# Designs tried in a protein design chat: miniprotein binders against o43075. Part 35

Target 1, 293 residues: o43075
Amino acid sequence: MNALNKIPFTRALYHFSRFRSFTTSGWIMSGHNKWSKIKHKKSANDQARSLQIGKLSQGIILAVRQEGANPELNMRLATLLESAKKISMPKSGIENAINRGLGTAGSEGSQVHFIEYEAMHPSGVGLIVEAVTDNRARAASSIKHILRNHGASLSTVKFLFSKKGKVEVNLPPEKRDSMKFEDVLDDAIEAGAEDIVNRPKEYIDEEDEGEFLILTEPSSLNQVAHHFRSKNYEIKDSRLIHIPLEETAIDVPAKDSVREDIQKLIDDLYENEDVMFIHLSILNSHFLPILDE
Below, E stands for the ipSAE of ESMFold2; O stands for the ipSAE of OpenDDE; V2 stands for 0.75 times the mean of E and O plus 0.25 times the DockQ between their complexes.

## First folded at step 17 (miniprotein)

Design U1 (at its last look DockQ between E and O 0.64; V2 from the best seeds 0.00; counts 0 for: pae O 2.5 > 1.5)
Fold by ESMFold2, look of step 17:
Structure U1 (fold): chain B 293 residues (1-293), chain A 101 residues (1-101)
Amino acid sequence: as target 1 above (293 residues)
Amino acid sequence: SPEEISRLHDKIWELYERVLKLRDEIYKLDREGVSPEEATQLEDEVRRLYEEILRLIDEIERLQKEGLSPEEARELRKRIQELEDKVRQLEEKLRELRTQS
C-alpha cells in the first residue's frame, strides 16, 4: 500500500461527533439506536460459577499460548490471574491452565486446539466463533449442531471483519472525578492507538469490559496496553478481536426478530464449554450489546 | 466401525482448519503482490477444497448415525486421503512462493 491514511484519532473524533450529535446522554442515539453485546452477565449460582471458572481457565490457556507464562510480560495473563483470584479459583486449577497453555504435559490426546469456526446466519449476519478444546470433533459437532438449530451454517465470513487489538480500560481511581474524555483521548494518541470509543456506563456488564475501548493495530496491542497501565488506568481486557467492517456490517432495527434470533444463538453457543468468544458482523457489536438487556 | 469413523471425523475437521489457514496465507501473498496471478488460482483451489470438506463432514456425520459399511469406509478413506494430498500440495506450494522474491 502506498501512503496509508492512518487516522485513528480522526476515527475517535468521528465516533464522538456522531454520538454527540444524536444523543442527549452517553453514546447511544435516542429512541432508535442499536446496540450489541458479545457476552452475558453470569448468574451467581453454582453452575454459573463453574462455567465462569472454566472460561477463565480457557482464557489463561490461550493467553499463555500466545504470550508465555510470565505475567510481567503478558498483560492478558496478568489480568486473567487477577480475575481468577477475585472468584477464588483454586491455585491448582490456575497452575494446570498455565501448564496446558505451555504444552508441557504433552501427549497428542491431551493437547489443546485453538479453532475459529466461521458461519453465516440467514439474516446475513456473519459469525466467527473462537473455541478452545481438547477434542476437535466433539467441539466442531456441537457448535455445528447449535448453528444448524438456529438456521445458520458453516461459511467463510472472515472477509466481513478486520483484526484489531483491543484494550478495555477504566479511569485511574485517583482521577475519576477530574478526568475528561479529552484526557483519555490524549493518552490514547500518546500510546499510538488507532481508535477510542467511550462505552456508556449502563452497557458495562462484564468483568472484561471497561469505560473505554481502545483499538490498536494487532502488532501494537502490548505497547498500547503497557502505556495505559503505566498511566495507572485499570486494564479490564487486552486481546486480539475481529471487528465488523462498517462497509458490510448490518444495522438491524430495534426489537427486530433478527436481533432476538441472534441473541438466542449466542446464548446457546456460550453455554458450550469449548466456546470462548463470538464476533458478529453487526454494526457496533464490538462495544454495544445486541439487545438492551 | 465406530472407532474408524470417529478417527476420520477428527481428520476431516483437521483439514477444515488447514484449509482456512491456507486461505489466510494466500490472502497475505496477494496483499504483498507476490505472484498475483497464481494467488487468484490458489484462492479458487482452496474454495473448491473447502466446499468438498463441508460435503464430507455432512457425509461422515450421517454415517456416524447410520453405521458404516466396509465399502463406504474404503470410499471415505480414499476421498479424505485425496483431500489431504491436495492440501499438502498447496501447503508446499505456498512455502515455495514465500521463499521466492
Scores: ipSAE 0.672, ipTM 0.880, lowest interface PAE 1.3, mean pLDDT 78
Fold by OpenDDE base, look of step 17:
Structure U1 (fold): chain B 293 residues (1-293), chain A 101 residues (1-101)
Amino acid sequence: as target 1 above (293 residues)
Amino acid sequence: SPEEISRLHDKIWELYERVLKLRDEIYKLDREGVSPEEATQLEDEVRRLYEEILRLIDEIERLQKEGLSPEEARELRKRIQELEDKVRQLEEKLRELRTQS
């Protein structure tokens, strides 16, 4: 007779208001980690590897600066250290990055700055370009030059976004065949997540992407990430992101010339050593990869 | 001198970063239910400063290409100082709001 206790699922679904089943119809330029994209385009070039190592170093510096040097407490740092291990980044480089993040690197001249450049493209697509640099003037000049080459200009665009936490996870290896989406949803609810998206396997192009994208309040990010880790999920990414507001987000079809123009701009920006992450005011761009059809 | 333009460029980008931090902190206070009227006023002031900084960045970058006269350098230093003073005032107001909450 105990059929009645299934009622909590419907209330929990109310807080997870947008179970968007991946409808195949919308291309979404995911905010890719700069280091994963570089691997795909230029994997064979020592220059590309150097750029990737540089970006991971900057990412580690920033992660340590924000949440400390303990990877057990800093989930973002833990993910970056795994990425560094995967590309065989030298241990000395990792240690140097951690030390720079802690401010123990004694040269006053090595201060790292985190800068968000806000820009508008002629298409109406807003961009937030996250950069980490030790030279503000160089970074500014280079990034602004790239933006101008694509017709983009510096503009206030943060009003087009909502700041959220994002945790990307894979299922526990031991439960890969037994866990259902409903089980992951229950874990997300228990963790205090705001939303969850299941990415189809065909949309996981990058090794640092998770099968499940969990959205959180910014203040809950670490709590949610730790909760999933405690349940033996594989944490692929944990970060604060800017999610496009649906009311103002541009729906860019896969075959639109705007897509090609924005893709070229993003590619050029990601070739810059100081650029870490790019957010776009494109609908669903925070969770869907660019499908090259 | 090229060195002077570089210093002005570094200073304006420092102010840019400080204004972005102010904006993010104001948005946090707004979410925490701090006085909506005061938060809105601060947001408007920060927006104005942000726009003024963007204009000045464009001007400095133009002058970096064209060359900077001593007169233009003096004017830019003055404008940057005025912006720095405004940013400092907003940082102080924000600290006061946090201590009252």
Scores: ipSAE 0.163, ipTM 0.613, lowest interface PAE 2.5, mean pLDDT 79
ESMFold2 (binder alone), look of step 17: mean pLDDT 80; pTM 0.781

Design U2 (at its last look DockQ between E and O 0.60; V2 from the best seeds 0.00; counts 0 for: pae O 3.0 > 1.5)
Fold by ESMFold2, look of step 17:
Structure U2 (fold): chain B 293 residues (1-293), chain A 101 residues (1-101)
Amino acid sequence: as target 1 above (293 residues)
Amino acid sequence: SPEEISRLHDKIWELYERVLKLRDEIMKLDREGVSPEEATQLEDEVRRLYEEILRLIDEIERLQKEGLSPEEARELRKRIQELEDKVRQLEEKLRELRTQS
């Protein structure tokens, strides 16, 4: 069937309108905090690199276990290897992670678990915390402790979300000046994507974030990802995610202290080596930060 | 012993994962044409198991702080085993229902 007939015109227009409003209204600045943030960022670089290496290692182990060690066939692995190169992860660490994913290590202490913890924050915001760990009880205890420190508790919240495929892409370098959003939209429709979002450049600050976020039905993830690769897009990420259902997503006002409370919680969770990704039941949280800076 | 508490702690979190997986599978069965009454009964059973798992997690944490007597260890082990048996029975029941449908 023609993919153009599958995408509702009203849904596409609503996304564009919401995006433009967010980019024009999100201006906030503080001079004193600017200097403080720069100093703390510099001091934490070695700790941040060590944490990133640990998370990349766990991601590689899981990706290899699920789809094999050939990066030409395993898109998730390919993107993780590119991220590992950019952070200068030692080659021996990469090889060890691949071997653990293949199962060449012993069964005890080498088993990697992918776990989703479901929790509710006192504000009514639901969280799904993805973890990858070789020690189930340690990871669970640590994450539960962090949740408790912020007043959150384990609770079933998956009903607040919809599971989707996510492909993050950048334009091919040779086409950056010639391609428009409409061209990317046409490629997304041809691939069978469900939706597309253009991320503002100031919010691209992770290795797995791209200029465009492509949403798919879960079963279509691989097909859509391969289509964009065949068109020479740079694939930044290809994975399943939980996005907030529009009907129940919380629209937290920009000045509400709830945004700061949630940011503190997710910052603490991300400092945990086992935590890989956090999904929130906040409107647009799958591609925008929750603080309006 | 510390090793016994560690094993029980790992087991209860394994059951947490299995019960959430059962929740997901039961929600899919409602879509697959299982009767509303059967789906509701299964959902209620999973909810009861989930609540018991959370209670056991809290109990394990309490006993880790207070110390575990031999009697408390035996009772905790019994409760976790009974919970696993119930989880296993539901897992078997779902396999049977998928075969019939």
Scores: ipSAE 0.697, ipTM 0.886, lowest interface PAE 1.2, mean pLDDT 78
Fold by OpenDDE base, look of step 17:
Parts: structure tokens; C-alpha cells; sequence
Structure U2 (fold): chain B 293 residues (1-293), chain A 101 residues (1-101)
């Protein structure tokens, strides 16, 4: 029985040879947790915190709807609950979010909707904007207004992406000094991962980011996440993502005017209460942070 | 009425979400190697519906600013109903494909 599981891995391993050394080319990181970006805005502490709590609440609702309310089985929920603890989110707010996700919240509980807005920027950069909202009309109007302010328009762009699982992990605390990248690679292979990227420590600006980014088939995400958890890795994030296709992805240099324009658009979108995640058709944007030079 | 245009706006975004789900499910079937010719036809139909929905969204948003006449409201309701019927047909075809696999 052990031999058959190795065959899909040989095709995946061929893509592993692109250990592209993180060349210090300042890439726009798409896929920051919206709540982590708000922490960095010096704006009035209370509004930023309220927005952060709101986004975590929406994230919890969505995670529960997709994979259930058990954090032992739902790794995405487990990561969101840890993020909620870090910001001291009220327990009542967490419980309310879980109950809304289960559909057990009392009366005409405003149905929460998950919407992916697809847009094209004039630069040729495609965007997928994930939103969670109880008001489709409000969310649509607000997000479209932001897109238009930056010259972007709604367009089909999913053809520029491949859907994958992503698990972000840190080394087991007890093995931080002894484990090498090769050991993590072996664990990724054993788990049935498709790829692994080691992030340089200087690029880990957020508490929700892992040193290692593990890519998986969408159907293997939970299996891979559980495998790393069973080996005592610290799971920082676990989610489905849209990865830019290399053939059509735009290479945006750190000093390109396009980078600045896209960054402003992303920042404005992340200020919107309904926006959860943004995917960009920029090369390597799924794992490379924005270098503030 | 402002209430009517809001209802039309909610309905068109509901259809948008349904079409996105259809697309994701069809793409999954394609990856699983289930009926590649039928999957390709469904993908083309979904793409056309997506484009029609985007056009209607833009029109509704324009009319939210300019005002909606009773005639325009009737026309929008008709177009939205036609799209809803097409979406329902595709959802049914997709269910049939899943039961045959």
C-alpha cells in the first residue's frame, strides 16, 4: 500500500527544484491576513481594533461554514482562534461568530455570503478579492468604488490562477536549533505536499506568518496540515489560495510604479470591512512580502 | 422605487455567487477527468453567463444613480429572470454529470 502514494509525488518533486533563492526583489505580498495589516496602521487604536475583531469574526463564520466548528479538525478555525486570543477578542464575540457559522444564531440571522470579486487593473494585474458580508449590495458598491478609484474594473481573472492549499508552519520549539530545511522537506514529502518554500526571517513581519510555506492540492490541505501538527510544528495558517500561473503572472519589480499603484489599491481594499483576502496575478505574490525599502 | 432597485441588485449578486460556485465545481470535474467535452461546454456557458451578469451589475449601478423607471425595472426583472433560469439549468446539468460519474 505504501508504494502507490509516491507516484503523484514524483511530478510534484520536479517542481520542487525551483528552490528559487528568495532574491531580494521586493515583491508585493498578496494574501496577508487582513487583520495583521490593520495592526501596522498607526490609525486610531479603537477603530483599527474594531475592524480587526470584525474581520476575525467574519473569518470564523466562514471557516465554521466550510469545515465545521471543531478546531481539532478545522485547522483554519484553530488558527483564527489563536489570532483572536492574541488580540484579546471577547469570548462572547467568538461564540457568536461560531454560532453564526453553524446557522444556529436565533431569528432571521442575516445570511452571511462569501463572494469572490474578480477584477483587472490597467497594469494587467488581475485581482481576486474575497469578501464575507451580510449585505451583498453594500459590499458590492463599496468594493467596486475602491476598484474604480484605482482604475480597476470587474473582469474574469481566475484563469490567471491555480487553486492550491497553503499551510504556513514554524519549526517545533523543541527542534528550532536542530532541524534543517531538509528535515522539513522530508516531512512535507511524507505529508503529501506539492511544494515548500522557506521564507527568510527578515520577511516574517506578521505573527500569523510561518517560516515555511507548504503548498498542497486543495483536497490534501487538511491532511497536510494535520500531519505537520502531529509532528509538533506550529501551524500559523491553513487555507485555500489562488496561486498566480507563472505563464501569465506579471513580474513587478520593487521600484516599479505598478507596485505602488497596486499597493495603494490593496491597502484601500483591506480597509473595507467585508474584504478578507486578496489574490494578485503577480509572480510569487503568494509568499513574498512587500519589502519596504 | 429605491427598494425595487435594491432587490434587483441583491438578486443579480446572488446569481453572481451561484455562477462562481458553478464555475468552481465544473473546474473540479474537469480536473477529475469527468466528461471533458461536457465540462468544456459547461465552462463556456458559465463564462457567457458571468459576462452577462457583469453587464447587468453595471447597468443596475448606473440606474441606482440616475433613477429607475417602471419600464427599466420591468426590463431588468425580465433579464434577471432569464439569467436565473439559465443558472438553474446549468446547476441541474452539473448535478446530472455528478450522478453519472
Amino acid sequence: as target 1 above (293 residues)
Amino acid sequence: SPEEISRLHDKIWELYERVLKLRDEIMKLDREGVSPEEATQLEDEVRRLYEEILRLIDEIERLQKEGLSPEEARELRKRIQELEDKVRQLEEKLRELRTQS
Scores: ipSAE 0.073, ipTM 0.556, lowest interface PAE 3.0, mean pLDDT 78
ESMFold2 (binder alone), look of step 17: mean pLDDT 82; pTM 0.798

Design U3 (at its last look DockQ between E and O 0.74; V2 from the best seeds 0.00; counts 0 for: pae O 4.4 > 1.5)
Fold by OpenDDE base, look of step 17:
Structure U3 (fold): chain B 293 residues (1-293), chain A 101 residues (1-101)
Amino acid sequence: as target 1 above (293 residues)
Amino acid sequence: SPEEISRLHDKIWELYERVLRLRDEIYKLDREGVSPEEATQLEDEVRRLYEEILRLIDEIERLYKEGLSPEEARELRKRIQELEDKVRQLEEKLRELRTQS
C-alpha cells in the first residue's frame, strides 16, 4: 500500500481549514481528560484537588491493568505520571495506584471496574461515559441520576462511533522553529497513522492537549505513539477514543440550546468521581471545540 | 436483604460489561471481513440482549429503593440467570467464529 494512501492529505487540510474558521469563544469541553477540566473550573480548593488526585489514581490503575506498569512501554501511563507530577500528587498515591493496577492490593473489595455507560440525550446526541470504579452500584446510581436530571437515558449508541487510537503531540523542543506541518505529516505517514489534525495554539486550552492530533487504528496506537516518541516529540496524550461518524453526528453549532444543555450535562458528569472520559456523537467533538456563533 | 439486591446489581453490571465486550469483538470481526452474515446475526442478538440488560438494571435500581420481596428476588435471579446463559452462548459462538477464520 502506497504510504500516500494512509493519511488522506485532503482530510488533514479540510480539518485545518475548519479550525481557522472557528473563534475561541464558548467551547463545549468534550473529549478532554477529567483531571484537566477540573483544574480550569474549580478554584484550587481541597475538594477539587482531592477529586483530581482520585481521577488520576483511577486512570493510573486502569492504564497499568491494560498495558502494564512500565512507563517506557505504556505511553498512556507515562502521560498520566506526568500529569500527576504537575499537580504534585503524592508518591505514595501513585505507588498505590500502580499496585492496585497490578492486582497486588489484596482483598476482592479493591477490584476496579471499567464501565462504558451509553446514553442518548433528548437532542439526539449520543454519549459514551467511561467510568472507573471500585463500586459499580454507587457509580451506576450516581451516573444515572445525572443523566436523568438532564433528560438523558441509557441507550445503545456505539453505532454512532468508530473506535480509533489518538496520540496528541507537540513538536520536539529543538525543532519548534524549523519544523513544518508537512514534516509532521511525513512522520505520521511513516509511523502508520490514519489521519492527522493540526490544532492551532489558540485552541489548546488544556495542558494535556497537543498541537497535533494523530489518529490511528486501535491496534496501531502504541506503535504510532512510540514512533513519535523516538523522534523526540512531546507526547501529551495516548488513548483509545470513540470518534463520531460523520454520517450520523450532530452539527451542534446549528442548535445553540443543545450546546448549552450538553455542556451542563458534561459538566455534571465530570464532577462525578468515577467518570473518566466522555465521548459525544457531535461532529468533530473529538478535536474541535463547539463554538457559540 | 440489601445484600441480595447488591449481589443482583453486581451480577447484572457484570453481564453488561460482558455484552459490551462481545459487541466490540463483533465489530472487530465485521471490520476484518469475517463472515458478514454471521456477524450481523450476532450483532442483532447482542443488541437484544443489551436492551434486556438495560431494562433489568432499571428494575433492580427501582427495587433497591423500594425494597425487594423474596418473590421479586427469586424472579430477578431467574431473569439474571437466563441472561447469563444467553451471554455465555454468544461468547461461545464468537469463539467458534474466530477459530474458523
Scores: ipSAE 0.025, ipTM 0.438, lowest interface PAE 4.4, mean pLDDT 77
Fold by ESMFold2, look of step 17:
Structure U3 (fold): chain B 293 residues (1-293), chain A 101 residues (1-101)
Amino acid sequence: as target 1 above (293 residues)
Amino acid sequence: SPEEISRLHDKIWELYERVLRLRDEIYKLDREGVSPEEATQLEDEVRRLYEEILRLIDEIERLYKEGLSPEEARELRKRIQELEDKVRQLEEKLRELRTQS
């Protein structure tokens, strides 16, 4: 529908890195891991840990459904298991989640549904809310209620986004002092990546956020992730995402009341046990940082 | 009665998911250039279904709070069944269009 063509890989990367501006006080969780949000709000108490355990369980179920139960072959599962051990998630809970992902649980634990809710905020920002739940009506009712409390409503918004793969990485430990962006760019090109974004260290708030965000075609996600692992990069995250189309993305000023309203909305959504990830049609999201000239 | 409301509530949200999947499949057909005229017709049908599903979601949630009479339950079941029949017909139509490519 838009007369503009997509910018080529190398030109697009240079253009975004050089000519974009970012209002740096934003807390908009567009495509960021929901654990980052939990850690900022509740990292010091038992309710935060209990919620975190529940969401790790759902993440494990989904990862196993998508890529199988072998963590040596399933990078997403491997990172989730590492996170589960860090918070001392019970071993029985981990095994139960794996079994539910495989579909080996009978009536025990109920079937798990993956659902994407689409909504529009009054500011014109679209939201895609990913949920994993064993109770469709409960999840839907709760999420709809939270949306309405903030003036948002269910609406089809997926056309504001493009589906992509995202691999977040850190440099190999043995090369952290010697390796430069150009080297990472070369590795990304070899891997078949579509784009790369260098995240300044000041924007890395959580352990599951990487220095580099590698964007891929959805079908290339696993190939790209394995390539970076074969080069001894530390894989922080690997998943499919909905990235906002630049042509329709909203530029929300960092200290505007709209940004505060949206931040509260996503905070409330992430407190829901079934919510896994939230995508926003906002320019300047955390996984696509903008560098000033 | 509470069990009936719960079943209807689950069903309408299942239809919500199925209609969004239909929207995605129609978008894919449009991108591939398969039956452009039929894709336009299907888009209109899916939009109408989506709008009706949203209306039913609001109605069943209101009736959940207020209680459901036997007459209201019969009407909701009828409307939901009619929607499911339409969704199933569109799902079959898309399957046929994929096979003919």
Scores: ipSAE 0.672, ipTM 0.884, lowest interface PAE 1.3, mean pLDDT 76
ESMFold2 (binder alone), look of step 17: mean pLDDT 80; pTM 0.787

Design U4 (at its last look DockQ between E and O 0.60; V2 from the best seeds 0.00; counts 0 for: pae E 9.0 > 1.5)
Fold by OpenDDE base, look of step 17:
Structure U4 (fold): chain B 293 residues (1-293), chain A 101 residues (1-101)
Amino acid sequence: as target 1 above (293 residues)
Amino acid sequence: SPEEISRLHDKIWELYERVLKLRDEIYKLDREGVSPEEATQLEDEVRRLYEEIFRLIDEIERLQKEGLSPEEARELRKRIQELEDKVRQLEEKLRELRTQS
């Protein structure tokens, strides 16, 4: 009696409109996590570490500003604090970032601004560049200079994206050998998620990436993240993202010159201290890493 | 003065952020099915504001390198004020739409 027929695929299909199995054929540039690219530059010089710490600080400020300073309630903050521990960020730096996010830093603390810069590359790839800065004019000038160096220009591109919640998780350590994808799918459905992607281990380049990518409505992000946490999943990331619309997303092959040009642009943008995250109108760029050949 | 051009630069980016927020709120209203025709009109107005903001950013950045004359400063202040007035009008209109829903 062939056990193959109990794939709860029918129930999953009813609740998840777009179950995507990783087909091996689709090379897709991941939404570059700010944190990972700095690690791959082998020159762990003091400058790269300083840039990473600065970026974590800004991330913490923003997370606290948006959802408060309690890591039990603010899942984004919890993930950033774990990342800060991994890189041995000074406790004083973390505390200062939290205090700046709360607005309690008694210094005439330059107001921190969250800005999304929208740009179009000559290839037709749209970019949303998330920045956190205390100096709008400086950040704008620097980011625009980088964009121009790669032929990109400021343009309205948010129409190429859908705003979603993203939770990245690993299996509970105690259940790694016993849990199946079906169990994770059931948990995602129970949590009120919209979709789930299983990332193969070969596509996990970063310590902050999860094996499972759960997509949610923006308003459901915290609920879904808490649900997975309550089931002892390891929460790797929790954030709002811009997902490229399939109808307008560019399919960029792995060996395309466009890929190389976009990669250089992204790398230069992430070297900027104010840049937090970059969204691309490239098909599936929100969950697939850029595999260096 | 370098200070004047810096102030104009800060002001145009402030307006950019306000327009971003305005657009996000319009998209929310559209998704909620609140007055789809009005939402489309507001989106078109927002698009025009973005185009003007981008033109002004380019001009300010050019003038940061070349220098800003009193006449150019007056013209930029005028254009920025006109944009601020339009943004304020759209923000008010959006508040009115929310109170009617």
Scores: ipSAE 0.328, ipTM 0.705, lowest interface PAE 1.7, mean pLDDT 80
Fold by ESMFold2, look of step 17:
Structure U4 (fold): chain B 293 residues (1-293), chain A 101 residues (1-101)
Amino acid sequence: as target 1 above (293 residues)
Amino acid sequence: SPEEISRLHDKIWELYERVLKLRDEIYKLDREGVSPEEATQLEDEVRRLYEEIFRLIDEIERLQKEGLSPEEARELRKRIQELEDKVRQLEEKLRELRTQS
C-alpha cells in the first residue's frame, strides 16, 4: 500500500548510503591540495578577476532572459547577484547585465547565445563546454582552436552524461556548531533530493562552492533549492549540470598523465571569455578535483 | 562576397538551433520511454548533423581567408541545403512520433 510513497524514499536511502561512504574515504585518502590552490591563484589575479566578472555578467544576462529580473522569483539570478556582491562586481556592471537580459538596450547585436560545444579527447574522455557569447563565430573559432591544440575534436558526447539539478549549500549560520551531516541528509530527503555529497573544506572554494552538494532530478531543482532556503541554509549555487554516467565514465588513475593533460585543456578553455562551465566524462568529476598533487 | 558569407553564417546558426531543439525533444521522448529504439536512431542522426554543422563552419572560415569563388559558394549552399533537408526530415519524423504518443 505504501509502494508509491516508498519508491522515492527507498531510492534516496540507497543513493545517500553509497555516496556518504565514498565521500569520507575519497577526501581523506586523496592527499590532493593542488586544485584548490590553482583555482584560488587564478581568481586572485587581477586579469582572472576581470574574467570572472565577465563570465558572471553573461550568466546574469542569460538568467534574466530566461526567468526575468525579479530575484525573488528567479533563483538563478538571486544566486548570481550574491556571487557578484562577493567579488565586488560594480553595480553599474550588474545593472547593465540585467538591462541586456531584458532587452532594454536598443542597439542591434546585443543578443546573447547559450551554446554547448561537445568534444572528445584522445584519451576517450568526453567534454561538454557551456558557452555564453554575443559572437557565435568568435566563440566557435576560439573553442575549436583550443580543443585542437590539445588533440580534442568536436563530436557529440551528451550520451555519456545525465542532466541533473545541483544545489550547493552551507549550514545556516546560527546552526554551524549544532548541525552535522545526518541533519543535512534528513533535510535533503525531506526536500526530495536524489543524492548528497559532503565535501571536506580543503577541496572546496569557500567563496564559490558549498560544503554540501545536493543532486536532484532536473524538474525538482527549484523545489529542492527553495526547501533548503526555507531552512535558512546559505545557497552557494543552484543550476542544471551534466554529470558523467557511471556506466561509461572513465576511471583515470589519480597520478595518470591523462588527468594532467585534461587539466591543461580545462585551464585553457576557462581562460576563454565565452566559456562558463565544463563537464567531463571522468568518474566523480562533478564533485572531486581532477588533478592530484 | 561579404554579404554571401554573412548569409551562409546566419543559415548555419539557424540550423544549429533547430538541431539542438531536436536533441532536446528526442531526449524527452527517450526519458518517457516512447519508442526507445527509434529514439536511439534519431540521437545518432542528430549527432551526425551536429558534426556536419561545425565542419561547415570550418569551411566558411577557411573561405573567408581565401575569398569565396562563385563555384565554392554554389557548393557550400548545396551542402547547407542538404543539411536543412535532413533537419526538416527529422523534424517531421519527430512530429509523427509525438502524435502517436
Scores: ipSAE 0.011, ipTM 0.447, lowest interface PAE 9.0, mean pLDDT 74
ESMFold2 (binder alone), look of step 17: mean pLDDT 80; pTM 0.777

